# Ledger of designs, part 46: VHH binders against Abasic site processing protein HMCES (HMCES)

Target 1, 269 residues: Abasic site processing protein HMCES (HMCES), of Homo sapiens (Human) (q96fz2)
Amino acid sequence: CGRTSCHLPRDVLTRACAYQDRRGQQRLPEWRDPDKYCPSYNKSPQSNSPVLLSRLHFEKDADSSERIIAPMRWGLVPSWFKESDPSKLQFNTTNCRSDTVMEKRSFKVPLGKGRRCVVLADGFYEWQRCQGTNQRQPYFIYFPQIKTEKSGSIGAADSPENWEKVWDNWRLLTMAGIFDCWEPPEGGDVLYSYTIITVDSCKGLSDIHHRMPAILDGEEAVSKWLDFGEVSTQEALKLIHPTENITFHAVSSVVNNSRNNTPECLAPV
Short names: E, the ipSAE of ESMFold2; O, the ipSAE of OpenDDE; V2, 0.75 times the mean of E and O plus 0.25 times the DockQ between their complexes.

## First folded at step 3 (VHH)

Design a31 (from pg4 with S31Y; framework vhh_8pnl_2; at its last look DockQ between E and O 0.68; V2 from the best seeds 0.00; counts 0 for: pae E 4.1 > 2, grease 28.3 > 24.2, SAP .763 > .668)
Fold by OpenDDE, second read of step 4:
Structure a31 (fold): chain B 269 residues (1-269), chain A 117 residues (1-117)
Amino acid sequence: as target 1 above (269 residues)
Amino acid sequence: QGQLVESGGGLVQPGGSLRLSCADAGFTFSYYDMAWYRQAPGKERELVARITSGGYTNYADFVKGRFTISRDNAKSTLYLQMNSLKPEDTAMYYCAAGLEYYDTDYWGQGTRVTVSA
């Protein structure tokens, strides 16, 4: 996964992340560093994206089922990294393979500390390997959305009003991530950064791409992944597997340019 | 994501040099690990050289200091400087990009290198 969309306004995004804590109380996640949230239809590595994480990471004795939402840098910078420039990492940390997560120090260490997060997105992009053609077809991949009587397919929203309605009720993609905290050697603010865990693609997606993000499907999976206080690493890792509960449609080549940030990026062609 | 397009291949005499290029038309090029692979007729595809997003390089044993992989992030271009070419270096050379450890997500179409007297 090298491209995502996360374009919802902050208030809409927050509402979309409504959850129940372990007591069954309805809650909204609290923001850390809300000003770092930059909505975009076209998110690339090294950009900031919002993630969910347990409140216990920030507050001693907090209810670990409570959630915080925070923009973090895409591309995990491990805490032990001693160089001043994160770009000098020896290995790519945009993604973390599920099968080798425990073999890589960069991921094993933060995971062992319970630094699990849920990366939020409208969906992610992948480019199909076209046999025999020099052109790669991009696809937008996301959770199936509930068809409201009035909201046709994402593509059928002929009116701006209908489009807004679709996004107001959009089910966000929830991807399993690992984050870490890095203190720059030269001083400054602590950097929070994340990697997306990847797995082999499900059968439905296999023709598009051989790898996919580990998607946490449903509130239980999301809650268990986040709750490092109650759920062990071993149990959490059982949640990491391919899912068939995804849909996708072809999009235009507009998304190929990472500078393009328009609704056309994820619009069906 | 852009198309990886290789160039610079051709016919060269033993001991000669070539510089291969791989241009990316749409990738956030700087975030990818890049690599050169080659495939000789009747042989399996093999890694020639890799350069991480951080600029760290690795080479196959057969390279023995003859080849240099480099990247220009501003130009979104990968290079392979090949010196002291041998007939056994004759192959189709492919550019590859990946976001995971030692994984390849995207491939170019390849450029042919022929080393012959």
Scores: ipSAE 0.391, ipTM 0.737, lowest interface PAE 1.7, mean pLDDT 90
Fold by ESMFold2-Fast, scan of step 3:
Structure a31 (fold): chain B 269 residues (1-269), chain A 117 residues (1-117)
Amino acid sequence: as target 1 above (269 residues)
Amino acid sequence: QGQLVESGGGLVQPGGSLRLSCADAGFTFSYYDMAWYRQAPGKERELVARITSGGYTNYADFVKGRFTISRDNAKSTLYLQMNSLKPEDTAMYYCAAGLEYYDTDYWGQGTRVTVSA
């Protein structure tokens, strides 16, 4: 996973993240640094994306089931990093393999501190290898969506104009992430940054790409991944596996250039 | 399967030089760690050199001091400058791109390097 869409306006995104705390109370996540949220149809590594994390990370004695939403840098910068420029990191942390997460110090240490987050997106993009050409076919990959007042999921057969209307009730993709906190040696604000955990692709996606993000399908999985106060690392890692509950459609090559930020990036073609 | 397209392979004399290139064919090159692997007949594929998105380089012991990996993000191209070539360097050379530490998401088809009199 190396490209997502997260274009919803802040208020729409916040409502899409409505949840229940441990006491069953309906809540919206509280924002941290809301001005750093930049909606885009075409989010690349090193940009900021919104993540959910437990309120307990920021407030001693907070209810660990309560959620904060915060923009974080995509590309985890370990707390121990000594250089002034995060781009000088000696290895890529855009993604983290599920099978080696406990072997890599950059991921094992923050995971041991309970630094689990849920990465939010409209969906993610992946590029399918096309036999006989030097080009890939991009796909937009997302949770099945429910049409208002209809029994069917939103599909590729729907017109591009109909896609403009779906966002008010869009089910956001919820990907398992790990974050860390880095204090610049020269001073300045603490940098919060994250990686997306990856797994082998499910059968439905295997013809597009051999890897996929670890998707947390449903509120129970999301709650358990976030709640580091009640759910151990060992128990949380049981949530990390491929899912078949995913859909996709082909999109135009406009998405290939990460500087393009228009609805055409995710529209069916 | 040519989304990463290698070029620059060929036949050279021992002690000679070659420059391999690997061109992006439709992904955001600058965010990927890039690597060169090689596979000689009857051998497993092995890492030759890696360069991170930030420019940090790592080399296999058998090429240190002879090979230089570099990238040009504006041209979406990866290079391998190979100097002081030895018959043991004869192999198919593969370009690779990844977003995970020591993992590969995309492979090229390879370019053949033969070092022989």
Scores: ipSAE 0.514, ipTM 0.781, lowest interface PAE 2.4, mean pLDDT 88
Fold by ESMFold2, look of step 5:
Structure a31 (fold): chain B 269 residues (1-269), chain A 117 residues (1-117)
Amino acid sequence: as target 1 above (269 residues)
Amino acid sequence: QGQLVESGGGLVQPGGSLRLSCADAGFTFSYYDMAWYRQAPGKERELVARITSGGYTNYADFVKGRFTISRDNAKSTLYLQMNSLKPEDTAMYYCAAGLEYYDTDYWGQGTRVTVSA
């Protein structure tokens, strides 16, 4: 997983993240660093994307079931990294394999501190190698969406108002991530950064690519992954597995160039 | 178009030099760690050299000092300069891209290198 769409305006994204806390109260996540949110149909590693994390990471004695939403850098920079420039990292941390997560210091250390997050996206892109050619077919992959009396699909919107209605009810993809906090040695703001945990692809996606992000399907899974105050690392890792509750459609090659940021990137072909 | 395409293979005398290229103007290059692998007849595919998205390089011990990996992010092109070639270097050479250390998400189709007296 190396490309996502996360294009919703901040207020729409926030409403899509409505949740219930431990006491059953309906809440919206509270933003940190909202000015760093850069919506796009075509997000790449090293860009910022919003993640959910427990309020307990920021406030002593906070209810660990309460959620913060914050933009973080894609590509985890470990807290122990000693160089001044994250591009000097000697390894890629865009993804983290679930089967070796406890063997890699870059991931084990923050995981031991409860630094679990939920990475938000409209969905992700993956490229399928086509038999007999060097061409690869990109797909947009996302949770199944509930249809409305009007058209509830991406391809059915024919005006700005109809497009807005499609996305007002969009179920965001929720991927399991690990984050860390890095203090630049030369000074400056603490850098928050994340990796996306990956698993073997489910049967439905195996013809597209052999890996997929670890998807947290439903509020119970999301709550358990985030709540490091009540859910141990060992229990949380039981949530990390492939899911078949996923759908996809082919998209045009416009998405191939990560500088293209238009609805065409995820439009069905 | 998002694909890895190798070029520059061919027949070279022992002691000679060859430069391989791998182009990907599509989705892969600037965010991925890139690598060259090779597979000789009857052998497993093995790492030759790798270069991170930020330019940090590693070489397999058996080819160290003879080969140089480099990348040009502006041209989305990966290179392998191969000097002092030996018959043992005869193999299919593959370009690889990955988003995790030592993991490969995408492979090229390969270019053949033959070193023969």
Scores: ipSAE 0.294, ipTM 0.682, lowest interface PAE 4.1, mean pLDDT 88
ESMFold2 (binder alone), look of step 5: mean pLDDT 81; pTM 0.825
OpenDDE, look of step 5: ipSAE 0.059; ipTM 0.527

Design a42 (from pg4 with S53W; framework vhh_8pnl_2)
Fold by ESMFold2-Fast, scan of step 3:
Structure a42 (fold): chain B 269 residues (1-269), chain A 117 residues (1-117)
Amino acid sequence: as target 1 above (269 residues)
Amino acid sequence: QGQLVESGGGLVQPGGSLRLSCADAGFTFSSYDMAWYRQAPGKERELVARITWGGYTNYADFVKGRFTISRDNAKSTLYLQMNSLKPEDTAMYYCAAGLEYYDTDYWGQGTRVTVSA
């Protein structure tokens, strides 16, 4: 996964993340650094994206089931990194393979500290190689959306003009992530950055791309991944697997250029 | 379209030089690690050189001192400068892009390099 859409205004995004804590109380996640949130239809690595994480990461004695929402840099910078410039990293940390996550120091260390997060997006993009040619077809990939009388359906029957009507009830894609905290050696603010865990593609996506993000399907999976106070690393990793509960449609080549940031990026063609 | 297109392959004599190019027409090129792999007749594909999004380079032992990998983010193009070519460098050369250490998300179609008298 290397390109997402996360375009919702902050208040709409916050409401889309409504949840219940361990006591069953309805809550909205509390923001950290809300001014760093940059909505876009075309998010690339090194940009900031919103993630959910446990309040316990910031407050001693907090209920680990309570959630914070914070923008973090896409591309994990390990806490042990000694250079002053993250571009000097000797490897890419945009994604983290599920099969080697416990073998790589960059991921094993923050995972051992409970630094699990849920990466939020409208959906993600992948480029399918066309049979017998080097041309690629972009697809927008997202959770199946509930069709209601007040919102348009998403799929082959929908017109591009009806997309705007579905955002109020949009079910955000929830991807399993690992984050870390890096203190620049020359001083400055602590950098929070994340990686998206990847798995083999499900059968439904295998013709588009061979890998997919580890999607946490439903509130039970999301809550267990976030709750590092009650759920061990070993138990949390059992949540990391492909899912078939995903849908997609072809989109315009407008999305190809990461500088393009318009609704046309995700509109069906 | 997000395609990787290699060019610059050809036939050269031992000791000669070639410059391979790989153009990207849609990736977030500046954010991807880029690599050159090769596959010789009857052999498995092997990593030749890698360059991170930030410009850090890594080379296979068999090309160190002879090949140089570089990138031009403004042109969304990856290069491999191949000097002092040997018959054993004969292979199909593939451009690759990835967002994880030594993993490949996208491959090019390849460009053929033949080194013979």
Scores: ipSAE 0.482, ipTM 0.771, lowest interface PAE 2.6, mean pLDDT 88
Fold by OpenDDE, second read of step 4:
Structure a42 (fold): chain B 269 residues (1-269), chain A 117 residues (1-117)
Amino acid sequence: as target 1 above (269 residues)
Amino acid sequence: QGQLVESGGGLVQPGGSLRLSCADAGFTFSSYDMAWYRQAPGKERELVARITWGGYTNYADFVKGRFTISRDNAKSTLYLQMNSLKPEDTAMYYCAAGLEYYDTDYWGQGTRVTVSA
């Protein structure tokens, strides 16, 4: 996963992240650093994206089922990293392979500390390997959306008004992530950064790409992944597997340029 | 046919220079770690040089300062400047790209480099 979309306004995004705590109370996640949230149809590594994490990471004795939403840097910077520039990392931390997560110090250590997060996105982009053609077809991949009689398919939004309605009720993609906290050697603010855990693609996606993000499908999976106070690492890792509960459509080449930030990026062609 | 297309290989005399290029047909070039590998006849494929998405470079021991790996994200192109070439450098050179930790997602078809007097 090298591109995502996360374009919802902050308030809409917050509402879309409504949840029930362990007591069954309906809640909205509290924001940390809301000013760092930058909506975009075209998010790339090193950019900030919103993630969910347990309140227990920030507040002693907090209910670990409570959720915080915070923009973090995409691309995990390990806490032990001693260079002043994260770009000097010798390996790519955009993604973490599920099969080797426990073998890699950069991921094992923060995971062992309970630093699990849920990376939020409208969906992610992947480019199909086309045999015999020099052109790769991009796809937007996301959760199936509930078809409301009025909103039709994402592709059928004939009017701007209908399009807005679709996004108001959009089910966000919830991807399993690991985050870490890095203190720059030269001082400054602590950097929160994340990696997306990847797995082998499900059968439905295999023709597009052989790898996919580990998707946490449903509130229970999301809650268990986040709740490091009650759910052990071993138990949490059982949640990491391919899912067939995804849909996708072909999009235009507009998304190919990471500078393009328009609705055309995820529009069906 | 691979997303990555190598070019610039050829026949060169010992002590000569070549510049290899790898063009990425993909659209997330800046997110990938890039690398050059080579495979000589009868030998295993080996890493020549790597450049991370952030521009950090690493070289095999046999390079000894002779080669320089670089990238142009705007052009989605990887380069390998090879100087002071030796007969031992004769091989098929492959471009590779990876998004995950020590993983390679894409391979080129290779470009042949022959160093001979």
Scores: ipSAE 0.030, ipTM 0.494, lowest interface PAE 4.2, mean pLDDT 89

Design a49 (from pg4 with L99Y E100D Y102S D103E; framework vhh_8pnl_2)
Fold by ESMFold2-Fast, scan of step 3:
Structure a49 (fold): chain B 269 residues (1-269), chain A 117 residues (1-117)
Amino acid sequence: as target 1 above (269 residues)
Amino acid sequence: QGQLVESGGGLVQPGGSLRLSCADAGFTFSSYDMAWYRQAPGKERELVARITSGGYTNYADFVKGRFTISRDNAKSTLYLQMNSLKPEDTAMYYCAAGYDYSETDYWGQGTRVTVSA
């Protein structure tokens, strides 16, 4: 996974993240650095994306079930990285394989500190190899959505007007992530950065791509992944597996260029 | 399937030079770690050189000082400059792209390099 859409205005995004804490109290996540949030239909690695994480990471005695929403850099910079420029990291940390996460220092160390986050997106993009051509076919992949005016979920066959209306009640894609905190050696602000955990593709996506992000389907999975104060690393990792509860449709090659940031990037073709 | 398309292979004498290119079609080049791998007949595919999205390079010991990996993000092209070529460098050379350490998401079809007197 290396391209997402996360275009909702801040207020709409915040309401889409409404949740209940351990006591059953309705809450909205509290923002950290909200001005760093940059909505886009076409987010690539090294850009900032919003993630959910436990309030306990920032406040010593906080309830670990309470949530913060914060923009973080996509591409995990390990806390132990010694150079001044994070772009000089020798290996790519955009994704983290679920089967080797406990073997790699870059991921094992922050995971051991409870640095689990939920990466938010409208959905993600993948490029299908097409036999007999040099072109790949891009697809937008997302949770099934509920139609506002009638029963059923929104689909590729629906009109463009139906797609414009769904954003008010869009179910955000919730991907399992690991984050770390890096202090620049020459001083400056702490950099928060994340990686998306990946798993083998489900049957429904196998014809598009062989890997998929680890998707946390529903509030129970999201809350357990975030709650590092009550849920151990071992228990949390049981949440990491392929899911079939996803849908997709083909999109225009407009999305190929990461500079393109328009609704055409995710519109059905 | 021609998304990563290698070119520049051929036959050269020992001590000669070649420049391999790998052009990307259909995805965002600048965000990937890129690599060159090679495979000689009857042998496993092995890493030759890697370049991160930020331009940091890493080389296998058997090519250090002889090969240079580079990238041009504006042209979506990866290069391998091969100097002081040896018969042992004879192999199919493959372009690779990935987002994850030790994972390759995309492979090219390969270009053949033959070093012979």
Scores: ipSAE 0.019, ipTM 0.489, lowest interface PAE 7.0, mean pLDDT 86

Design a50 (from pg4 with G98P Y101W T104S; framework vhh_8pnl_2)
Fold by ESMFold2-Fast, scan of step 3:
Structure a50 (fold): chain B 269 residues (1-269), chain A 117 residues (1-117)
Amino acid sequence: as target 1 above (269 residues)
Amino acid sequence: QGQLVESGGGLVQPGGSLRLSCADAGFTFSSYDMAWYRQAPGKERELVARITSGGYTNYADFVKGRFTISRDNAKSTLYLQMNSLKPEDTAMYYCAAPLEWYDSDYWGQGTRVTVSA
């Protein structure tokens, strides 16, 4: 996974992340650095994307089941990185293979510190190789939605309220991530950055791409992945596997240029 | 399965040269930024060099002046010319399309380079 959509306005995104803490209390995640959230239909590595993480990362005695939502840089910069320019790591830490995560220092160290996060998106994009041509077909991949209607099913005759209703009730894609905290050698603010864990594609996606993000399907999986105070690394890694609970549709080549940030990027063709 | 195939590795003496090749397994090579990574035993995989679809190159400090990355879009092949090889260059070398558009784990199988007297 190297391209996502996360376009919801901050208030809609926050409501979509409503959850229950360990005690069964209904909550909304508390924002950190909300001004850094930049909605987009076409998010690439190096940009900031919203992630969920445990409140215990910021407050010593916090309930580890309570959640913070914060924008983090996509492309994990390890805490041990000595160079002053973090962009040099963009390509090699965008994704993290599940089968080697405990063998690679860049991921094993933050994972050992409980630095697990859930990466939020409307969905992600993948490019299918087309045999016998230099063309690649992009697809938008996302959770099945309650209404079971594609984005294009709301016609010109439908009210503007019906179009807006699709996104108001959208089930966000929840991907397993690892983050780290990097202190610039020359001083400055701590950089929070993340990687998305990847697994072998499920059968349903195998014709599009051979890999997929590790998707946490449902609140139980999300809660266990985030709760580093009660769930060990070993137990959390049991949540990392392919899922078949996913859907997709072909989109136009408009999405290929990461500067294009319009609804056309995810509209069915 | 759309994999890139590395070749050209081998055993060379310090100061020697080697040319690595990475062949396209049928994806749209000319549209992709391409890179060479390496991994020595017990170490993390590290970026060696990258080249954009338009030919702009970038090198890790430890290979600048010694290695040259290049591409032949007509042959869908990526190259790494390695000169003045040192024992520290001993590693498995990987070809990748580490792209904004694709998984960073779209990797080849690797080719082994051993520099030993």
Scores: ipSAE 0.000, ipTM 0.175, lowest interface PAE 15.4, mean pLDDT 82

Design a51 (framework vhh_8pnl_2)
Fold by ESMFold2-Fast, scan of step 3:
Structure a51 (fold): chain B 269 residues (1-269), chain A 118 residues (1-118)
Amino acid sequence: as target 1 above (269 residues)
Amino acid sequence: QGQLVESGGGLVQPGGSLRLSCADAGFTFSSYDMAWYRQAPGKERELVARITSGGYTNYADFVKGRFTISRDNAKSTLYLQMNSLKPEDTAMYYCATGLEFSDSEDYWGQGTRVTVSA
């Protein structure tokens, strides 16, 4: 996973993340740095994306089941990184393989600190190699959506009003992530950055790409992944596996250029 | 198997030079780390050089000072300039994305052959 869409306005995104804490109280996640959230149909590594994480990471006595939503840099910068410029990191931390996560220091250390997050997206993009050509076919991959006669579909949206109907009740893709906190050696704000855990592709996606993000399907899985105060690393890692509960459609090559940020990026072709 | 296409390999005399290219139509890799690997007959694949999306480079000790890795993000092309070639550099050369800590975007080329012989 190296390209996502996360275009919802902040208020719509927040409501889409409504949840219940351990006591059953209905809540919305509390924002940190909301002004750093930049909606886009075409998010690439090194850009900021919204993630959910436990409130306990910011407040020592907080209920670990309560959630914060915060923009974080895609591409984990380890806390031990000693250079001044994160872009000079010598290895790619956009994704983290589930099978080697405990063997790689960059991921094992933050996992040991409970630094689990849920990466939010409308969906993600993958490029299928076309047999007999050097061309790739991009696909937009996302959770199956609840169909109502009023909500419409992505393919039916032809105006801003119709697009709003598609997105009002959109079920966000919830991907398992690991984050870390890096303090610049020359001073400045702490950088929060994340990686997306990847697994072998499910049967339904195997013809598009051989790997997929570890998707947390449903609130029980999301809650257990986030709640590092009650759920150990070993127990949380049991949630990391392929899922068949996804759908997809082909999209145009407009998405190939990460600077293109329009609904055309995810529209069916 | 992979999505990247290498070119520029060939037969050269010891001390000669070659420039390898790695490109793929329609692939946007400005966000990816890129690397060159090589595999000599009967040996395991080994890392030759890497370049991050931000342009930071790293080289294996056995090529340091002789090889230069570079990228042109506008052209979606990776290069390896090889100077002062030795018989020991004879191998199939592969380009790859995703490198050490990424797997979802782990794409490999089919390789280009480099032969250095007197």
Scores: ipSAE 0.013, ipTM 0.313, lowest interface PAE 8.6, mean pLDDT 84

Design a52 (from pg4 with G98S L99Y Y101W Y102G T104E; framework vhh_8pnl_2)
Fold by ESMFold2-Fast, scan of step 3:
Structure a52 (fold): chain B 269 residues (1-269), chain A 117 residues (1-117)
Amino acid sequence: as target 1 above (269 residues)
Amino acid sequence: QGQLVESGGGLVQPGGSLRLSCADAGFTFSSYDMAWYRQAPGKERELVARITSGGYTNYADFVKGRFTISRDNAKSTLYLQMNSLKPEDTAMYYCAASYEWGDEDYWGQGTRVTVSA
């Protein structure tokens, strides 16, 4: 996973993340650094994306089942990184393979500290290899929605009013992530950054790409992944596996250029 | 199954220079770590140089100071500037893209470099 869409306005995104704490109380996640949230139809590594994480990471005696939502940099910068510029990191931390996560120090250490997060997106993009050509077909991949987009529909569906209605009830994609906290050697604010855990693709996606993000399907999985106060690393890792509960549609090549940030990036073709 | 197309190889005298290019079809190139490998006849493929998505470079000891790896994300193109070429640099040169750290996902078909008198 190397490209996502996360374009919802802050209020809509917050409501989409409504949840129940351990006591069964309905809650909305509490924002940290909301001004750093930049909605986009075309988010690449090194940009900020919203993640969910346990309140206990910020407050010593907090209920570990309560959630914070915060923008974090995509591309994990390990806490031990000693250069002044995070872009100088020698290896790509956009994704973390589930099969070697406990072997890589950059991921094992924050995971041992309970630094699990849920990466939020409208969906993600992958490029299907086309045999006999250098061209790739991009696809937008997302959770099945109550109403799936109708390919080939015309008219009112293209209006701003109908676009807003589609997104009001959108089920956000919830991907398992690991984050870390890096303190710049020369001073400045702590940088929070994350990686998306990846697994072998499911049967439904195997013709598009051989890998997929580890998707947490439903509130029980999301809750257990986030609750590092009650759920051990070993138990949480049992949630990391391919899922078949996913859908997709082909999109235009507009998405190929990460500078393009329009609804056309995810519209069916 | 090659997604990457190498070019710039050829015959050159010892001490000469060549610039290799590797063009990609525009798939999220900026998110991939890119590398140059080489393989001489009867030998195993070996890493020559790597450049991360963030631009950090790493070189094999046998090319340090002679080769420079670089990338242009806007053009989705990887380069290898090869100076002070030696006969032992003779090989087929391959570019590779790694989506996940250290695991090469895509390979080019290779471009031949021959260094001889």
Scores: ipSAE 0.012, ipTM 0.356, lowest interface PAE 9.0, mean pLDDT 85

